VHH binders against Integrator complex subunit 15 (IntS15). Designs and how they scored, part 35

Target 1, 373 residues: Integrator complex subunit 15 (IntS15), of Drosophila melanogaster (Fruit fly) (q9vpf9)
Amino acid sequence: MSMSIDSNKLLLRKGDMKLDNYPTCAVEALTRLETLIASRNKQNMVMQIISEFIFLERTPKDGDVRKSQALPISQMNLFQEFQLIIALIEYFSRPGRDATRNAIFLSLFGSHLTPQRSKLLSRLISTAVSGSVAPLLSSAGTWMQQVGCKTPLSLEVAQNIVSDFISYSRKTPEQLKQLPMVGPHFAANFMVAVADLYLNEQRSPTLNPPPDALLDTITEWMMENPTLCQASQQPLVLPAGAIAMPFTTPLAGLLRWVVLAPLVSNRSAYSNLHLSLLRALQQLVSSGESTALPSQDLMQIVKSLQSYCARLAESKTDPQADAAYQKCMERFAQAVQIALSSNCITNQIQLLCLLESLPPHKLMKIVIEAHKK
Below, E stands for the ipSAE of ESMFold2; O stands for the ipSAE of OpenDDE; V2 stands for 0.75 times the mean of E and O plus 0.25 times the DockQ between their complexes.

## First folded at step 15 (VHH; framework vhh_4orz_3)

Design y02 (from x02 with S31D K105F; at its last look DockQ between E and O 0.01; V2 from the best seeds 0.00; counts 0 for: pae E 3.4 > 2, placed apart)
Fold by OpenDDE, look of step 15:
Structure y02 (fold): chain B 373 residues (1-373), chain A 119 residues (1-119)
Amino acid sequence: as target 1 above (373 residues)
Amino acid sequence: EVQLVESGGGLVQAGGSLRLFCAASGFTFSDYAMAWLRQAPGKRREWVALISEGGSTYYAKSVKDRFTISRDNAKNTVSLQMNSLKPEDTAIYFCAKDYMDYFRFLDSWGQGTQVTVSS
């Protein structure tokens, strides 16, 4: 029994690993990391192994990788990056425990991401989408939740997917269309991120609509699978003792799209998306999930509408006569009605008060009166 | 040695507000995510809020939209603004350091500060 513990100690020494054959050394490193991560007590060693043998970064000899102010510079060339991506896809496609896979993914792309690692991550995920690599996409979905779907890193990943599959493609690839089936958790979290990129005054003073192909893709996803937004709520498979970060549903961001769309676009796709969102909200009611729509996100929509109404006032235009505003409010009121009925909005009173600050709309008024009691 | 010192707790009426503070020392504060935990009598310790080293914030469902976590890296402090307090928020609140990024393994917490919300 004592011999097995000593053998395991020997296997965990960094000194036994050779950089002689890339990407073989990276694959070996990944395998060793499985054991190290499970032990939970050798984080510095894990980071060093990742840096040195996977990403080929020069680490300062004597220092806590975490303490080094200088971002390690990877010596990896483009070919090696490609090799690593392939190796990682293969690794994640191997049979194994989900917790281990997710732990490895999170360790590889943790808080000390260099710009090079970030780019590699984006490429890796895009490749996984292209290849419909379900296990890797599952880990990516977990990663997005733990890091945060609206963080710069997640947004970068989302932007790269949009760039690769929408902006540079004449037609939306079938692989992207199938993403909800292949990786529903990732698809949902991707939708959170991508929704945050467009029609968001917090990011841009101008309401920028999504590309048409992206809108169509998201609309199709939502129409085909009204429960897709619930995929973000799936329990995370993490190492024992780890804390799962709260999930974020794409509902609020997509609702912002459809509610604000009349201000910038008359595309029918938004109407279809709106309908699909209403259906999704109705289904949430049946599931008993009460926290699908953060009030803060809905308040953001109200603020955008307030801003628009202020502009109307400057132009001496009555909001009651403005067709765009009326359409915004109609869509918003319908969604809020369903959401309130399902008790899936946090801080409902604050939201209702803020909604009352908007120029009156017949349907919204009915909704507010019905729920302010 | 890692030191975390919580302050700002007290007695407050339901609907009231409190702001908790945590002073951190003994480690490079800016490199770690920080969290607030709470433990009510007879209950297990639960996480309340977390702020990453990059400033991303996360909240437990029970406190979402009521609590706000913030950090000041220059002062090595983390704060928790608690609004619309409820009796169920009564607990000892602890400041904790996340020693493993993204896994959210929390270590090193202080003595805690008592928060009591009266009905």
Scores: ipSAE 0.071, ipTM 0.547, lowest interface PAE 2.2, mean pLDDT 87
Fold by ESMFold2, look of step 15:
Structure y02 (fold): chain B 373 residues (1-373), chain A 119 residues (1-119)
Amino acid sequence: as target 1 above (373 residues)
Amino acid sequence: EVQLVESGGGLVQAGGSLRLFCAASGFTFSDYAMAWLRQAPGKRREWVALISEGGSTYYAKSVKDRFTISRDNAKNTVSLQMNSLKPEDTAIYFCAKDYMDYFRFLDSWGQGTQVTVSS
């Protein structure tokens, strides 16, 4: 038939009555985008439809050459935000192909986000966690891998989940506890992001531990779901011709938590998390994964330990007599031993040199010597 | 610690009025939208009214023109004036920090306040 492309454009671009027809115009746009996304030469039209009819954005006025690079301006009110979240939850809940849902999700949130779109993304994902909306969480997991788990967009999503389900919630809801079962890829990518927010001197001048309820939740996830760190290893379901970004695991970030925790906390949950991380690392070794523990992430742990030892020197305390330091090094040595035995660390020589710079620890010394020969 | 404390509920005859209040603490109140939700026995929680940071108001169809939401940023309070009450308005009323509590299916920040409308 001869009207497919031009009819879709005409039907979706009605005049000023569009705002009075919200959210109906957004629902209609979502339905039509599936056809338009399949066409490689319609991506500019797709982005215009998304901006105008879904997010209610306007283009800054022409006439200033530098203004052509400005972000669209959102005109959405509070109730339209609420209505859009409902519409998107309903859309992503319907039966359909994963590649189509992922293409739509990436088109909505994959590039050049206005502040309003970033807010809506975080709220949409939080809503999907609350509703256990597995197809949406699968798309969010794919999205997080494609944009990067540690980018500002992904960290904003992780912070919003902590805020909604941990900080401002009276009790950790069952839906968050069940997230690994409902959306394992998203749960793994969330752990990468949230691990970066705590006990990380790249993000804060102090070693800020995770909230107790978050730590308990992550620990339970790892104990009850031993293959969770492998969830991102499955091939992504992307539209034809799309290039998958590399996956990441949460192992390095969570290892930083358990190794550094004795410096700031006596919570027993860190011991349980540590044992679960060793099990997860061993499983990745068995599968042949060679990038499970990037040396640059491990070197951040060393730098934090060096800073702590400098403070011990100021108080004239021997690191071998400091119980916290010894506990940090015991946990670190156990993880490093497993990773070195499998050649699972990138830039291993650089890491070994840095480990030798730390005050001596009996187990770590044994581990280093075993792998220098 | 975020805390929302509802008050002002009670028993009233159909056609009557009540005013509910919510005292908020533990966050920068003026930066957030606020909402009222309600839950009747055996029914799902439903949204009632929303008020934006800037004071724009929105209402569920069932309460439009009968209920009025307002906020006082100096006192960190949000209120709900309920006029022309019907037996169908009988519910526990909860205030919420923005519309997201409608989606979260979580316990309220407090006990809520019971409104009972007799015929």
Scores: ipSAE 0.323, ipTM 0.727, lowest interface PAE 3.4, mean pLDDT 83
ESMFold2 (binder alone), look of step 15: mean pLDDT 83; pTM 0.845

Design y03 (from x02 with S31D S108Y; at its last look DockQ between E and O 0.01; V2 from the best seeds 0.00; counts 0 for: pae O 3.2 > 2, placed apart)
Fold by OpenDDE, look of step 15:
Structure y03 (fold): chain B 373 residues (1-373), chain A 119 residues (1-119)
Amino acid sequence: as target 1 above (373 residues)
Amino acid sequence: EVQLVESGGGLVQAGGSLRLFCAASGFTFSDYAMAWLRQAPGKRREWVALISEGGSTYYAKSVKDRFTISRDNAKNTVSLQMNSLKPEDTAIYFCAKDYMDYFRKLDYWGQGTQVTVSS
């Protein structure tokens, strides 16, 4: 019995969902989306329903949300935003298939996000962290991988978490400390994003260290769970036919932190983090995973060190006599040694050549010679 | 109408380099992620690289650290720098537009440009 395409159009007529009962209409919309998303044939309708009944956006008259140059304007007030966040948390806490949850989450936040939706997303995720909402955080982790962990949206989410849990808190909340247990995939992807925010000369001409509480939190995470970085490598649960985006591990970004830290900080936490990273790298070797450290990310570290050495030269300081540089190189050499031994670095020859361009360091020289065949 | 025009393909020796270009028109270029795909003879089309609207880059494992995708929003162009080319990189390369749906699907691609890497 070929249920005619026409009967399905009738069921989704605009007339059946009343906008006057928010957030009930949003919840109803979410439920309807489950069926629509599963069919993969009504993407435009899905987006319209989301826009109209979930985010209360004005739909452009010309029916094609994709063609409208004007960003839809949400008419949601702050109270409605709050209601939506609660409704979404409740929705994602319901028993269901992971693929469906992830599909819904991506449908809500996977398209061109308005500034309002972006803010709402950040608030939603922050609330999920506060409430230890594992299913939602799982979907958020999937989302972050699909959109990219270093994209402006992901960075905004990460920054918001830092603001909410680190900047405005005297003590790191227990809920943030538990994040790796509650949502390991999200925690790992969060670490990718947050690592990109600090001690990164591509973002700032000055090496800005992370807040102390953030550093301590990340260090604790890594010490307690050396396999946490592997959580980013978990296969995504997506609907059939969906393309999973490549994963990014936090290892390179965190390595940048610990290697460059001596230039800006003497905190012992960096030493602990370094040790944890070395352990994590050793664990990757055992798992046979060959792509944990992109050479490009390591080259970025080298460039920062080159820049520092250039400044030393301007001041007529010998890099060999500079304690900070020596400590940077020591940490870097140790990590590179393990990574090379594990064959987890891509384009190793190029990296080795670039490392040779740095002022000599005894341990680094040994590492380079051992692998420069 | 969305148009994607690829250029820069050719014959190159193993270990050599090529740079592919794609000119895009018919849509707001800055709002969309762009990708490069390739299809080797007798093989399925595979994605090679993707650059988000925000400039984040992603690469297939097979081309990681050898290829670099970039975009110029002012010129509505996306480029693929291909270094250390291998015979297995021989394929028709396509520029593709990513329509930001919930499952990141490519909706448009060009006619492609042939890349041949000789041993």
Scores: ipSAE 0.037, ipTM 0.466, lowest interface PAE 3.2, mean pLDDT 87
Fold by ESMFold2, look of step 15:
Structure y03 (fold): chain B 373 residues (1-373), chain A 119 residues (1-119)
Amino acid sequence: as target 1 above (373 residues)
Amino acid sequence: EVQLVESGGGLVQAGGSLRLFCAASGFTFSDYAMAWLRQAPGKRREWVALISEGGSTYYAKSVKDRFTISRDNAKNTVSLQMNSLKPEDTAIYFCAKDYMDYFRKLDYWGQGTQVTVSS
């Protein structure tokens, strides 16, 4: 009924938008959006309701437009942000369909967020980790896969978790340690994102290791949760007609950590993480499931090793006598051996050719020769 | 590293007043909101007051009109004036950087400052 739609819009805009009525108007908006969000023809109304009643934004007018303010203008004060976080935690904790929660989460926090919404997203997810709010973390995991685990939005979320639970805290909280049990899909996607932030020469000109407490946490996650990296572990629950973005394994990024770590660290946690990664690879082989380990990620490891060997050549140091290089190659060869024997690597011929360009290592040479065509 | 040091707590009769102080370091104080939280024995932590980087103040309903939060950006301090104290205000009070500390269950909180209001 068109008359009922106008009456509902008037209620949400005029009667419920008083500052004293916040966050009640946001909660009411979320509830009404559940019926509207399934309709393709209501998407513009959904976006307007989210902007005006949930995030308290206004569109710029002629007098308000500046180069730096072409985006919607946030009118939220600090307390309204706080109230919204509480309201969203409560909303996502209520009983309901996973597909509905995921649709609402994606509508609130799609891939083209204003800076204010991106800040609120990061704070909301950190709150959900602290509270072990499983339904919200499930929606956040779905969100991260849909926008891409390595996009700026996902990396901002991952960096914020590191800041909140690792950098700002003197010890790792139990709620972060238990995250794989509470939200395994989100934990896996977080590992993809955070692995991209460290020991990654695509992100930094130097090999910056993860903070010790973060490394310890991820190592414990992998040791205690051996199936965490499994590609089909938590398939997406999306509304009808939605297209699921492909799963991204954390194995490649974590393998980069353990293979490159001897260049910057002697911490024993990397040995434990390496063993856990080998076990995860073996489990994929033994389960009869196959997942692709992208050869591009593995070739990035080779390029970092090539850069290190170039520095050894400048100092006239033999790579075969360099203990750090030999340890990198031992770890890399062990992982590549398992992955090649299980056909887990796409485009492996190009990888094998690139591996041959590295200074020789006995195990790696055997692995290459066993699979070279 | 962020450091927050609370002081000013003590024992007071119902109806009395106390002023709490928090000295902050390790960050650009004027760029951040500040908060006071409290935790009574056997109860969950609750937020008490919030002050934005621009000086806007907000209070829990239970303390509205009795408590006043303020900040001094030159001294990197935030304070809480507590008037008309009730036995229900008895708690350990913690200074916090931003409202996010209400949601966190971390061990970075120090000792806090004890406020005890006798009946």
Scores: ipSAE 0.403, ipTM 0.780, lowest interface PAE 2.8, mean pLDDT 84
ESMFold2 (binder alone), look of step 15: mean pLDDT 82; pTM 0.833

Design y04 (from u02 with D61K A105L Y108S; at its last look DockQ between E and O 0.01; V2 from the best seeds 0.00; counts 0 for: pae E 3.9 > 2, placed apart)
Fold by ESMFold2, look of step 15:
Structure y04 (fold): chain B 373 residues (1-373), chain A 119 residues (1-119)
Amino acid sequence: as target 1 above (373 residues)
Amino acid sequence: EVQLVESGGGLVQAGGSLRLFCAASGFTFSDYAMAWLRQAPGKRREWVALISEGGSTYYAKSVKDRFTISRDNAKNTVSLQMNSLKPEDTAIYFCAKDYMDYFRLLDSWGQGTQVTVSS
């Protein structure tokens, strides 16, 4: 047998863990994974230990040439799920290196999760928000950036937080209000995800506004935490050799909320959010190209305004006479002007051309002409 | 609005029995697991029993074989039959929706019901 085969057998063996002692075997597995994850050639063993001893998964019994490629099937009962959440909260709460916690979190909850793992991830993160478990939320923020804030996994987490703390709660808990101070990177990435769920015609045929309590919470976060949108720009602490995925700010998605809001709402929170976003845009600095505010995200706003104007035309209503459209354009022009002056827009020529396709607005026309000449 | 109202507590001699009830409203009761928790003076809240949507039951080690959790989906109630009571079982007992309510600071909990077991 080769040295690498013997090394795999000597580091961690199935005989050292007993499934009958759940959750003890999961706790032991987590501890032993810390040394195995540092090893370059143990990834398959790491994945097998996670599957078998932490998530209690089993290979399907139906035999074929694809059995090794089949997704595992969960065997966890209700009480074992409860026990695992306790064990993970305790594990991530203990002192330790950020790189180790992040490596374990990414190994547990990388992309392509089984339905059981996705459910447990969402429940774990909700628990960490309720308990203000900063080290876990820091790892969750890193995880969300690495898998992408707008992917189905991240959107599921964001929707579960909205469900748990906004939709099915009498009032917003203090722990959610404090999230930007406890886990700023996670809070910023959560805002990217949740902004994508509302006032977004790519996700729904109609412009569905966010719940009032969510809007109020996001507005308060932005007003009280002026650097929050920049939290994702901090360097990630990743395992050696890992590639950091690009960060995304919540600015474009939240701008879509405030610009499109006059079409569906008169809530004053949108005016406060708009002011906070303009201040955040004024603070941004870049040279030449920047990913802080992708023009493609802003083009979604233009397309929604085009659709609204098309509906006005069908009703024979002049957009210049429509107060809601004029308010949308006032907010949009203010944001675009500041973003261009702060050098924060990528692909700005394409955006400016698309803005010209909208019915005229005095301020927007000035902004376009000042930057296209 | 989720509401959970506990009842059935009282004073009982060691070795005695009590049956607790929880009336639930404001959610689709049959879709959720239910739990009993308790909090003794000077101690943190701890779980006592769980019952899944499908009726599977689970108990803390200290109460296994003495307590029985059950549910009635037609009446939106969960109950806890407590037998062979010990002074250590003295606590305020709370009904909870889903085992996640054990972890969460949600406003779905009631005032609880006091159980006092005398020597």
Scores: ipSAE 0.279, ipTM 0.697, lowest interface PAE 3.9, mean pLDDT 82
Fold by OpenDDE, look of step 15:
Structure y04 (fold): chain B 373 residues (1-373), chain A 119 residues (1-119)
Amino acid sequence: as target 1 above (373 residues)
Amino acid sequence: EVQLVESGGGLVQAGGSLRLFCAASGFTFSDYAMAWLRQAPGKRREWVALISEGGSTYYAKSVKDRFTISRDNAKNTVSLQMNSLKPEDTAIYFCAKDYMDYFRLLDSWGQGTQVTVSS
């Protein structure tokens, strides 16, 4: 039954949608978006439908939603926000194509993200984690990769998860512990984001360690599943013609944690995490995967260590006698050794040169000499 | 109508450098991510680099650390600095406009500019 081209035109008219029944109109809008997105020719209409019928935003009558300098103001109340979250969870839990779900998710939380939408996104994802909603988390993982795991939006999502599940909880909820099983791609990308939040001098002049419960959770994840970091490398299911953005693995960020941890903490969890990271790196070698560790991220670690050594010098302390520095370098050297052996580091020569600039460490020296040849 | 005009291509020796330019018109340039694509003979078109509206840059693995994409919103231009060129970089390079944010659907591109890297 050739559904006539004419019937498809009728379904695409914004004018047939009613705002009088929320969240029913939002669900209807989502369904219509599936068709519109598949047609690839009505982007403005997609954005208008999302704005008006899903987020209840006032759109300027005559203007390209993209041209309006003023952020649309949503008329949603808190109750409606909750309704929307529930509706979205239900929608994403329906049987359907992954590409379509991901497309819808990306459309909802794309470039025109208002502060209200951002907050709603964070709540939605937290709710999905709490409910172990695998399809939604899969889409969220895809979203994080396409947007970028270290972007302000992704970091906000990560911060909210930490707030909801770590900061306000005496005990880490089981649902968070199970996240790698329920949504491995999202879990991996979450780890990228959360790793960027702590022990990062680019974000804070002080090395701020992660909350203990977060550290323990991440450590447990890594110990239980050494291949979890590879989940970030899974191919994205996107609409035809879409280009997947490059993936980011959590390895570099977590390595920064364990390498710099001796400067601020003596918790044994970091040692366990370090061991897990080494195992993960070894597994990457066996899989033949390359470029898992960007040299730039590793160079950041070196810069932090350089800064620390400069402070030692100011205090007339010999880095060779500093136990913390020695432990940092030991952990770093072990990881670099494995990574170099597997050729999973980009721009290796530059990294090696930078490593040579640090006060000498016996193991690091051996590693450098072995690979500078 | 969206117009994209590429320039700056040419013949270069391996290890050399080129800078490609793209002039954009017919749309609000600052609202769209821009990308460079390339198509080698007998191969499929592939993305090389992308720059978001906010200036975030992304690169294909094959060109990472060698190529740099930049944009000038005041001039409606996007550029691709290509360093350490290799024979495998030989292709027609296209400037492309992102059709849909975060989907990275590219619906508009120019005629392209030929880049040939000799061994």
Scores: ipSAE 0.433, ipTM 0.771, lowest interface PAE 1.4, mean pLDDT 89
ESMFold2 (binder alone), look of step 15: mean pLDDT 82; pTM 0.829

